# VHH binders against Uncharacterized exonuclease domain-containing protein At3g15140, part 25

Target 1, 337 residues: Uncharacterized exonuclease domain-containing protein At3g15140, of Arabidopsis thaliana (Mouse-ear cress) (q8w566)
Amino acid sequence: MASAFSAFRVSLSRISPFRDTRFSYPATLALAHTKRIMCNSSHSVSPSPSPSDFSSSSSSSSSSPSTFSLMETSENARWRPMCLYYTHGKCTKMDDPAHLEIFNHDCSKELRVAAADLERKKSQEFNFFLVIDLEGKVEILEFPILIVDAKTMEVVDLFHRFVRPTKMSEQAINKYIEGKYGELGVDRVWHDTAIPFKQVVEEFEVWLAEHDLWDKDTDWGLNDAAFVTCGNWDIKTKIPEQCVVSNINLPPYFMEWINLKDVYLNFYGREARGMVSMMRQCGIKLMGSHHLGIDDTKNITRVVQRMLSEGAVLKLTARRSKSNMRNVEFLFKNRIK

## First folded at step 4 (VHH)

Design h74 (framework vhh_7mjh_2)
Fold by ESMFold2-Fast, scan of step 4:
Structure h74 (fold): chain B 337 residues (1-337), chain A 121 residues (1-121)
Amino acid sequence: as target 1 above (337 residues)
Amino acid sequence: EVQLVESGGGLVQPGGSLRLSCAASGFTFSDYAMSWVRQAPGKGLEWIGRIYSGGSTSYNPSLKSLVTISRDNSKNTLYLQMNSLRAEDTATYYCARGYTDWKGYDYMDVWGQGTTVTVSS
């Protein structure tokens, strides 16, 4: 019935198509350059004109188009168009200072790689790394994945979906979403775009196939790629648990992963308990909002990029037994908990 | 300055085809998702489809068999190809930066002035 329920829910949406298909980063350097120019323009715009200035500017501006249109206050009851940051990983409102102040989608969130960063990089066992950091309390509520090219260290694409629980009560969902996303107005994006986990997996598999990373007709794992997690819990525990809840089989590509914490410990000879600790120790400034899945996944990716630039080789740290899916083998002698 | 300019509208006979263009300037066109939206006389806005920066497309299911959206990033131009045109396709066609989601939330921040298509014998 879960399958029938999912189909039923989506077939009732006749207002506009729901399929937010794949989004690619066309070129990290080009995107970073564009964001720098737009971010500087947005930053140089007068922060908050007085209310009387708004009226005067409105009359003047109505006769001529302008990049810096009259900005309505963030307290205005009128809904303002939201940017594509939480659906496509890119802010389309970089020229709106009020938007940037509220949502903190500044230019620094783009993941840049300098030529100097490649000087000490070592050859990797995989062509791509899929950095993942799941969000959710009882069920998964956010499914963010960034693809990192192991040779260039550039982010080449992003898959992001908000996930609508099927077993949590509506009250529990609303309480969590309001608490986690409400302050940033992202709760509205979640309610508008969240789909059931089974559909997320189906769309994810289409996206993997588009990148030649996996084919549903094979029993193999990822093609020359590996998942990178910050802790074993996401792939070891949470995904299998969610698959049971959603009445789907565990996908074959979730049989192996790289726990960044274990690689970090072995490479630097120092423990880091989580993302914030790794960033602090590496001298990397936290960007965006901690505990928002897309922002956390981008920050974990920045740790990956730093480690690669310093000569780390990201090797598999855990593997599931094919004969007993609950039995996980840890491949490193020295590991964090 | 950021601007979108539609062109290619005009009179076309029922069953005919028409290609609309949208010229973008003042921003890095290749970095943005783009949409086509239309408004028939006396009616509300109807979303036609979108094309993402990577080239993937999504269409209004009621229009999918009749339209194709494409882009040429070297020319900073977005296209809408329309086939098998009917009288009810008479509308002003708008190019926009961004998209509208399935609940009708508007994620579009820059709009063109529109180009008018009239389907009549």
Scores: ipSAE 0.000, ipTM 0.211, lowest interface PAE 13.4, mean pLDDT 72

Design h75 (framework vhh_7mjh_2)
Fold by ESMFold2-Fast, scan of step 4:
Structure h75 (fold): chain B 337 residues (1-337), chain A 122 residues (1-122)
Amino acid sequence: as target 1 above (337 residues)
Amino acid sequence: EVQLVESGGGLVQPGGSLRLSCAASGFTFSDYAMSWVRQAPGKGLEWIGRIYHSGSTSYNPSLKSLVTISRDNSKNTLYLQMNSLRAEDTATYYCARDTYEDWKGYTPFDYWGQGTTVTVSS
């Protein structure tokens, strides 16, 4: 039984429906109508979305109700989904009251901090935290990042891109997107907006520079900021793998990060397996759809805000060796397995 | 003390239906997602589907039309309803406690049942 169980665990990667790569579909056409390639929700630099064929169509109807969606459950009754065309600079309904009643264009709305929450907050080692929660099993399919101001605990800005795989078959992509994002009603917006990872990184670096968080002329990490992940996988494993697939060098700002799970364990003295466990233990209700990356990133940010409000200090938990980028040093003795 | 015990397996005719049960104990069943996984003789593991703590389900697209997963939190029991069974559905069927938040490079299943065997034969 033990040997069968060991073989069983080793073969788990073969179970995943995300590994079905036997089919191919035509690539989605690039959106050429954008005045700017990038979109961000920052007040000072947000581009006005250009009308496009994808934006001028009934984008509101592309998010069909799903029987399996958690968006309309009682625990999510007040939840308004983020406009994912807006995050890509492709929303044509910026001034439509009916659209704005259904979709949120404010990246901070569900993440606002009461003045009382600042009373027990401690000084942090960084001025900003970049909360990241990647989606994708074979290749990255979603790249969501929220900036949290360490002093105010408020969300400053959002960077969100759907990512088009370059090594998965078109049919495997369509099957995964239909099965995952189709049930969430966002499959059409994914197909309309997804761009290759190399372009996502290029747009991300422009966004970082606009916030004075990184300068592409330097071989340094983030300026007075740190990534916050829920687990080491995102930055330790998935980003380097995707860089190889996309034929780009690993960016210097992905050399170190804060695994929130390790900080959580050390601060509360309690184990939490992931986001849902941390939220249950903290008494935080899940908002939006679990495994939609932007919603998960918002929920992780709510855990960050709760921890900061209770006096946690977020410290680096992992760092890559400069002599061998495949070697990662863990900085906490007590860490989640 | 976490235990998962499958039942309901056996011999069934092609085209027949079968319902498997999984009795859970030693943890707060309603807090966890649960999965069904099968293994045909001499083949690898095949994920069938997951039911979240909310009752929402996610299926292997190849099997979605043939199976229904449900749960009864008052009885700490997980179910797999199978219809239109074929010889290719002959396998050992496992229930597993599913840590879907660990899907990203962690083992998604931390506890498994011992399995129940389904044989589809005339």
Scores: ipSAE 0.000, ipTM 0.148, lowest interface PAE 17.2, mean pLDDT 75

Design h76 (from c03, 30 letters changed; framework vhh_7mjh_2)
Fold by ESMFold2-Fast, scan of step 4:
Structure h76 (fold): chain B 337 residues (1-337), chain A 120 residues (1-120)
Amino acid sequence: as target 1 above (337 residues)
Amino acid sequence: EVQLVESGGGLVQPGGSLRLSCAASGFTFSYYAMSWVRQAPGKGLEWIGRIYSKGSTSYNPSLKSLVTISRDNSKNTLYLQMNSLRAEDTATYYCATVYEDWKGYTFDYWGQGTTVTVSS
């Protein structure tokens, strides 16, 4: 049997199916009788989630809170759920127009900015903003980032990875994912695509280098870019905790960030406790599934675009002490008038 | 539940032709890439070819001139046409769904198989 398996693998390696994909990966082959003996793991949902998988965040309702304000009527782009297999570069349905009509492989169109929205925009201190909204209480489960061009307010690119815990038992992971993503219909794609945090950081750093935003040979922050968070938790608390769990040093680009909540308070003179509050106050419809990290990151980006279009200047709100990494200095003392 | 049921196997004389069918149910067939795989008695699995959702195909070069894979999405059915059959084509033929993940292509769901015997 071993020689038969070897012969079969040689046949597959001669005819790589990956020549038609954007990424070249080694072919992985499972034996038919092995899959039958192990009882086929049920992959009942398509690698591409249905629209209902992203539009529902409630266990009792298939409808999402995608609209929480009847006053928002200017939205022209039809929202489509993100194809989460594509964010890993691995969607097998790239040639299927029915699939592409249902699932978004490019968020730049739905986050497009009209020329008129640039008329009141002010010059920014950074060329790019990296909007981030991590998911996961025990360990990070999702690592979504969108790049916003500070001059055009357009989305340039995205980085998205589901993150697999490494310090939890398989049973604990399954229960954690079922509780977090089961209701959203995302648990299968998470199990299929999630990789350890250390590998996520390695891929993220390659992606940053491709955009000239950071180089591994430097020991300082991003090149003319800043992270934008909705709250201090993501970069102040969760990233350092995850680095300890993953046995990696805190990357130097996580030393400073912009907490959108603080900029929002100073710019509008109104307090908003989170994304939903900021969107409601701005009259922006919530799109997709709240608590799905990529959807929340897109919604936060829409708040960023609104604020920029109204003349907000996004400045650093927090910085870690180089001498004591546990000490965070908050930079906003006065309200912007 | 995902089910794949192969049919069309049987006894055939050398030089003959056969068309195998695979009836799919329990999933959106038109959205899945499908593959044919065979296993001769006492030998390992041999990949025959793959067909994507829209009908584009990829074949084992050793078999390309002898086989054609097609699909009818309206009938949820996959086909394997085999011509110029030889004794070496005697095998159990399986259809399988193809799934791509970060590790590469994997065969996700499998049928029970249909046996083709080429008389000698």
Scores: ipSAE 0.000, ipTM 0.115, lowest interface PAE 17.6, mean pLDDT 73

Design h77 (framework vhh_7mjh_2)
Fold by ESMFold2-Fast, scan of step 4:
Order: sequence, then structure tokens, then C-alpha cells
Structure h77 (fold): chain B 337 residues (1-337), chain A 122 residues (1-122)
Amino acid sequence: as target 1 above (337 residues)
Amino acid sequence: EVQLVESGGGLVQPGGSLRLSCAASGFTFSDYAMSWVRQAPGKGLEWIGRIYSGGSTSYNPSLKSLVTISRDNSKNTLYLQMNSLRAEDTATYYCAREGYSDWKGYDAFDIWGQGTTVTVSS
């Protein structure tokens, strides 16, 4: 994590190594991987000095294309599970060909925008949209954000962290992680990479500054950008609640947001209960696993891209009162509740 | 230096009980799931069970009536309580940290102890 951030800052690169992520892998595939790795460990104990013996292994046959061809997201591409260690800057296998054959470090192909999609797009009030869809039970357990360029509609970068609760009982944490993320085959990466919310916010603010989206020294709202949520709860209720739990002040950039459901209702004249409803109505197929936060954030981004391509203008739908942070003003008469 | 050191092995009578300990150092013990694994003479590795950072446990179904795994995060120590020991429980018992790797699942480990030997015999 520190090494990836340090490299980015030293090079003055505008391209984040964490820009691209994809699907989570299913529990069945995770179990198959565990059994193959344990079997292959015994092979690696073999004292064989031959280069062919080192290259020939059950790991490559275990990593066969047919094992990982669960869903194709483009015409002839094979679906690969998302490397969630990569999204946290903790992947140690970025140069391992066998790893790259199994796991995806790039989601841009699934979120790419064609020139034709720009023909009906209208100018926006913001240069960037930060699509967010928090996951959690009592505390936040996943913090996924995608930056969308309002002019090109392309995804610029991604910030993703698993969040380790500090006030939930260890029993409650384990039940939820083993139940939800265990079913998705990602409970282990959660345990390996999850950090406390305070640290997530600190790393998020560094990432925002790297994109010129917020500056701690000026300490106002986002620079020419707005959060896009699917429902008010995440920023209206959950973020302030988590800040209290984590003993941190509510950051100034969480004062206003765009509830995509409200924009959707006003643009299409039709209500949508949530992400799945909006996708169904727009004819967009689900990508990855519902309720894995990064996958849901990508799917909400695809709805944003569809709406922008059809001429929607994403305007702020809610703003906190500066005199009373608990009081939220809704800016549209027609709202999803 | 990241290390795991098992202790508490020895000779036990059939039907007896034994508690193994594993002392962890060089990493934040409370952040990791830990497992116990055993290897009988001339046989392969057999996973016994796992304990997550929060204390939830998962066991090999064939062994769940024999064992209880617990941890003390304040002491950086993992425990394996074994009851009703049989001759077939004779093995070297290893403490293992569940490793950092997107290639590994529940039985994969990035650090192992040197093991402690349990002999069940009259």
C-alpha cells in the first residue's frame, strides 16, 4: 500500500494503478483454488532442477481458461475474477503471469464509452462524479468509489477499501464476513486487507488530493465534483453515524450529493426501487455479484453512463444545513423515499 | 521477524487430553486468521480448524468433536484443546497464519511454525 502510493507521487503520474477492477469470484471457484494451491505446494517441494519441471505444473492446468470462463463481458473476452488485493494496493503478484491469467486488474473494458454515446450527452454542472455505494451491517465494511469524467463519461480512477469495524463485536463481524463475503469467496481478502474507517478516510483524502478533487489546506467541498449515490442513506445517515463511531469529524466534502434515484425519477418520469430496478428498466445486464460493494458501484456507474448518454443532467439532490449538520435539505419536489 | 512457535506436545495416554499453544511474533496477531494443521508419520497434511481474528471458528468435520481452537490476542497466542485422544491422533501439529494471497483459500498459509509432536500411546 505505502509503496504503490509512494511510486505514484514520485512519478507525478496522473494514472492510478488501481483504476481498473472487475468481478468478485464465486465461493466454489475459491474452494477449487485452495485445493489446487495445496496440491501444487506438494509439487513445489519436489527437488526437480529441470526448467520444464519448474514451468510444467498443475497450477497452469488448474488455471485452465475453461475454469475461469464463467461469464464473458465483451464479444470474445473471458470473464476473470477481480483481484481485490490489487484494489487495496496490496497485490504482490502483479508481474506473475499465472496470477494475471486468473485475476483481472482492469475494469475499464466493461465501463468503456463509445463516441456514439457522447452524441446526446449534455454539459454537466460538475467536471467529475464520484459514484459511491457503501456496504456494511452495523458499521461500514466496504468503501468503494469510482471517478467518472463528466465530459467523456469514462472512468478515471477507483478507490476501494475493505473497512474493519472498531465498535462491532468480533462475533458479529465474523458472522457477517463469513456469511456474506464467505458466500462470495472474498472473506479471506477482507480479513487480510480491511483497515479501520479512520485510516480509510485518511487514505481517501490523499487519493482525492492526488486527483485535485479536494485539498486539506482549503478544506471546503469537492473541487468541481459531486458524489453520486443510489439512495440517500449512505451519505445522509451512514457516513455521519460511522464518523461518530470512529471518533472523527464529518469531512466537509460529505455535505452534498446526487441521489441517482431522484435524478432518475425526474429524468425518466418513472420510479426505481434501487440499482437492480434501474438496470432492468434501462436494459443493462448485471455485472459481477450483487451486494459486493465494488461490483454494485460499477453497476451504478453503468446506469450513470446510460443516463448521461441519453441527455440527463446530474444535479445536486440533497445538501446538509451548515447551521445544523443533522438537517438535510432536499432540492427536488419529486423524490424517492 | 515473523515467526510462530508451537509448544505443549508430548506423550499422552489414549483417552487423554492435551492443550497446544502457539506463540506469534513479528506481526499484528489480532489481524490474522490462524489455523492448526497436523501431519501423521508418513502421511499428508490434514487441516484441523481455523479461528478468525474475532474468535469465530471453523473445523474439519471429521475432527470437530475432538478439538477446540481459541486465541488470546493480548498474549499473541493461539491454542488447540484436544480431548479423547486416540492412537491415530499421533502427529506433528503445526500452527499456521492464513497468508496474504489471492491465489489461496481457507487451507493456504504463508507462515508456519516448526511443529510440536504429539504421541498417543500406552
Scores: ipSAE 0.000, ipTM 0.133, lowest interface PAE 18.7, mean pLDDT 74

Design h78 (framework vhh_7mjh_2)
Fold by ESMFold2-Fast, scan of step 4:
Structure h78 (fold): chain B 337 residues (1-337), chain A 124 residues (1-124)
Amino acid sequence: as target 1 above (337 residues)
Amino acid sequence: EVQLVESGGGLVQPGGSLRLSCAASGFTFSDYAMSWVRQAPGKGLEWIGRIYSGGSTSYNPSLKSLVTISRDNSKNTLYLQMNSLRAEDTATYYCARDLGYEDWKGYTSGMDVWGQGTTVTVSS
């Protein structure tokens, strides 16, 4: 019966005829599901887009435009930083020409895909990739996610929240934020917008549901989507530890992920220690501020787009045991440790 | 005894919908990824999709708008929902236990236990 059929070990990759993939693309209404969404869903779905938000009164913005914008444009004349009040639904300067000259409210241009980039792309096992790069050593301080459509390679939407620690003293928080985000000119927006991790997860789950990527009524993972990390630590270690600190259960969608480093190693046949190494090897220029989570997540996404354009297939690289959450199984034979 | 038993096949009209079930026994169902595979008369095996042990799903791009895979670990049961069925969807449908270990290069699966299959005929 079942064991008899296991003798038919045929490569399933030969069963999907190329001719059918062209037909199935319009036949499956795939284009309707790939409607471009501007990078502002975290603004529209969590807080209402309101000019009356109290966090709009940032006094530190007056000293940072010249220094911050000069620093960011010194290497990339055409790049502008993302407005982080906008990602939280709290930007009050949408009609201010001076503000719009300094800050970007549209991520579509930074992560655009040319038609030629689709010529060598292969079919993927997932419809969507959720690129994540957490920030924070003791507790998570930043939770940035970008959705990449596996068919178009375009970014569909982003979710971005600053996270307020609950176990650190106010003095320790202030010193850490000043040291990490002060030089980047984003310490004030962090203080104005940061919320506890439990609330970040609640808002994230609403955002996932709006994209049909997960439903809390089910005790299972993402719908036709997978997380993409740059290293195992974010989902393997940081998320579970933060859940303990925040007294919440580990969400079921954090049981499996794709470590981009392992896919990169197997696809290119060469090691890359992290984002900077991958970008250097691929000839991709760094944009924005390294160690600002949203900028790092955008740069990792550009590596994902490059790999997809060159024919890489992103497969799960790790999964957590349901019977023992401390046990992580690595699915690739060749991997970075 | 390790077994997979499919059910829910039969005759269906073009444009119709059908839900297939796969009952698992003899192993810890929740620890394994599960796949659906079909074989049309005179054709090779065609992978439909997979649901991982952690609950994430992945689909054959040619079929993903037509199908949904789900599971109920409390009942040790795997499901395949099919909509907008066409004559070309006439096939024997198999569920398989999937080890989830694959080379990144080629959509191949480590399937070690297969059901006996259930036949779906789409005809007017």
Scores: ipSAE 0.000, ipTM 0.370, lowest interface PAE 14.9, mean pLDDT 75

Design h79 (from c03, 32 letters changed; framework vhh_8dlx_2)
Fold by ESMFold2-Fast, scan of step 4:
Structure h79 (fold): chain B 337 residues (1-337), chain A 120 residues (1-120)
Amino acid sequence: as target 1 above (337 residues)
Amino acid sequence: EVQLVESGGGVVQPGRSLRLSCAASGFTFSDYAMHWVRQAPGKGLEWIGNIYSGGSTFYNPSLKSLVTISRDDSTNTLYLQMNSLRAEDTAIYYCATGYEDWKGYTSDYWGKGTLVTVSS
């Protein structure tokens, strides 16, 4: 029945069979092997010099006359990891020259904008973009956010918290954290600093108020700002799921967002499956440790800055229904599935 | 248009080796992780392994000693080398691509598969 199996299985190409397998297991094995490589040699996602195969006639020199930013390339040559104790206000080595040589305390240093990058920038519908890239499949483990000023394209501030699961046993937490952060050398920082999601949201709302981006008393969305995600999952699925787990109501500022993947597809006329693909297509080299949320958020921000410098206008791509919070309206007809 | 076309399947005797190929087009192959997945008659999908853009490989522990995944980015081709084939390895073999989004968002493309029959 070899022919019967072949004919029958052709229909599976129309579904996402990956959804029916345990893909979290391959991901965990990937992390374990990467840890071995990183301990003995530095193996990162191999940067391609330039993608050449996926060219769009609509994104030719007539629609994208700018070249890659040389200033950004120069900054990457001096990259240093962010001090994760510093992002939590717990760094004890702020005056130690050896520490400051290794770790960066400036959240904006590698994200600075050249004057030339502003020449093709267009007026935006929002004054600020909040770039977010959550980490954690079971429960959120990391909550990183960068504020980008839409006029200057400069990073204004960051909010970063490690998040401690509340519905998992200590043994399950330890295994989860070892698998996610062990190879990155971040597991100790996570254990020292991680707080429950409810407290992260409370601290986030104080931080938003300090920037005049949201006020709890208004019970409305963000003030002239929008979230920017790399995929719908963070705000569409993971935030509501975590709110149920944490027994809190979904905050009103998570009702609408910009999926950068959809804006990217419509602006460049070219599909990108994620951050790494966007960066390679734009000629941007990956910084730091992929799957460390703060580093991924910084890399997504560099894609945002690149798109803004090339004349992209970041528009809302998704909005929750006012009558039913489970219903999400997609505002772009042309979007990544 | 993303297209994945598997080849190299057929009837093979127990204890022999077989190499499958997957020809990719319509995307920048070198930027994507590639996967091999199989489905035996009347069974569910079983993940075999993957290979990242940098060449790092990860395998299902049950199959790690029996298979090798490799890629040739110059020809946009993915390979699966299988050794010591048994009747239980009879399945349709699929290549697939998608970004491993740690956040749970998956965009995946699958080939139509190639049938491998292990029989005397």
Scores: ipSAE 0.000, ipTM 0.155, lowest interface PAE 12.5, mean pLDDT 74

Design h80 (framework vhh_8dlx_2)
Fold by ESMFold2-Fast, scan of step 4:
Structure h80 (fold): chain B 337 residues (1-337), chain A 121 residues (1-121)
Amino acid sequence: as target 1 above (337 residues)
Amino acid sequence: EVQLVESGGGVVQPGRSLRLSCAASGFTFSDYAMHWVRQAPGKGLEWIGNIYSGGSTFYNPSLKSLVTISRDDSTNTLYLQMNSLRAEDTAIYYCARDYEDWKGYTSFDYWGKGTLVTVSS
């Protein structure tokens, strides 16, 4: 019969011939990872100075003609910038009270979930969601990922790296970083911490293995987890393009993803072309600095949490062909154009 | 050059309706989403809503029951219909051209000079 066996078939449909049940995430490990909500990254290369001179607050500015009034709210008055040296595992001031007053080391502060938010939540097809929102038009400049526990809706951990382009001139890099991150007061931390994309991927794979989400010795995708993007660009287009630029093979875990825009369209019956549109429609106030990748990833996560709390089920929306990695199949009949 | 010119503002009595227009030139109007934004005296900018090139509309939830946005691509004109006007609707009303970056984030690249709407008497 259709109803009960179709539900079982949905569980089986996410299992490729190369995805084994031995890679399922155990409940005991899930509980251990929940305790790491403070974003305790094991990835650290060298100690770096704290961004003690970050003084610009784009979210508080009313002088920009391109900002909505919804982005300048009382809720944003409680916002503190996240220590971006800390997200790279390079903060040297973790015990400095003055530093901790200015910079947040708790990646989950704006993303906490109340017990009431779980009352309408439905069972999900994955145990974890990896919310990703890349920055950079020519080459990737920022690689931010938040891991969300599908049962609790809580943020488990964060992976964040600034990415140093290899095909842009130093003059072009300096101009772009000054224009994009200078206004946000994070240009110094970008220059201090940014590493080439190949190294970002290597560190990301170590982080995935630490969470039992992927093993380097396999050709399979993520273990009981799925990427969540705001638009197909990040995984469909930008990651493969950057892999060509960086002369590396496309990682096997980028074979399928959830475009939040398509899930949103089908769940609410209304279009949202981007993060700001989804937030406006849901009545969610913008937090932090718009166009800073980590803050955008946090805001997208708040949309994910809102949708989950209202009963949405996040299903895969796109999948690469196993026979031709350049061919992408879209799994929703109704999708954003 | 890209130009956006708002019109239709003026003094209007409370409870009345008013329709604002925005005449666009210097670009292919039908290819762009368009926005309405307002600024009341002594307050910040308030986003009213937008209309995509396909005609889909999205509104600020606090204003949705009071406004309707429409467009006429044959005349390169954007409209804002406002109903049941109140004193707090007194503001300069701007139209703005959507600039959605390669990630799909919404911002504005061109604005009009605005048209003043005064709700009094």
Scores: ipSAE 0.007, ipTM 0.231, lowest interface PAE 9.3, mean pLDDT 76

Design h81 (from c03, 38 letters changed; framework vhh_8dlx_2)
Fold by ESMFold2-Fast, scan of step 4:
Structure h81 (fold): chain B 337 residues (1-337), chain A 120 residues (1-120)
Amino acid sequence: as target 1 above (337 residues)
Amino acid sequence: EVQLVESGGGVVQPGRSLRLSCAASGFTFSDYAMHWVRQAPGKGLEWIGNIYHSGSTFYNPSLKSLVTISRDDSTNTLYLQMNSLRAEDTAIYYCAKVYEDWKGYDFDYWGKGTLVTVSS
């Protein structure tokens, strides 16, 4: 039984003046052209040359069955928090056994795929999916992306940066970070590692190029890859808004995306409000901390893997108009609103 | 099962004050932001304000001088204090639990509402 009002689904963000995105447009300021050399670990492929000592360490680890077993996820392995200094390339304790026991340094540990999961998988329109779930209320505070190989469903790599706001006061930043991340012990690492959004985009583009997913010289969209979001907000609204704040042009690879909610609705014939609803309906246990962006991105990836294993085909759900970047075309007849 | 039950409505004289309550059950009340929304006869929905788990409040600017939102996490109760009531404040008042994300608010659960009539 329900009142007339409870029979209608309405987002409070539609009746609240709290979210004002009316004045979002691409900035005309040119992006800084600084390429930084980074040593990155590759799990599936090495699109760029790896350091010799990394190769030696990897080889030596695989030569010892007991050492190799410590790197693998066991059937009954307990959850461990991801080392967030590691995700920024700043972990100084990679050879410390006590540190490695406490913190996870394997981007794919909770995202392993069994051979049986591939039996009902269908061919996909893209070779790679970039799963993204941004965090931050006024400005973006966390920028996590996981690459999923569409053929194997395995995680290829992770890009993760904490983002330092330029619009918020230091007092407001400190209060938000302490409240959101303090209990998790993440506030210290955020302050140690967070960089401005413009620099995050520059480093992200270098990382994309290292994986042959985007070429700055051509300045087109992604190479045989698509972003996967949980809701349209991240790419439709928040990234353009942040680009205006940061005085940079909207990157061309953010012109189209896959809203997992819309694919989910059409594949299962059932609505899910967000990540937690999708996980509950699929019988997937939440891992890590909700609202920590990297953990949410991993959990969304687990939903992606479940859907792929059950025969879902992930198709673009939204595309920006070339004539007006504010206008978004929705490509699915049935969509979550 | 999530349940929200509003109470405290009724007939009140213009210029008087009234406090509405919302009893919450079926979820960890202290972890969620709560909202008040109203609907006057023949009008659309009007957001009144919200209160975060921290106790921070935000109000519709057109209503800020009239209302105060508070919560008691020990009794799982949300309150709306209304002062200087006018005939135009006649409406059904709803409390709402929504999934809150920096992406905005999604409708989650609404109560059945409580009617406030400002007249003689």
Scores: ipSAE 0.000, ipTM 0.283, lowest interface PAE 11.0, mean pLDDT 75

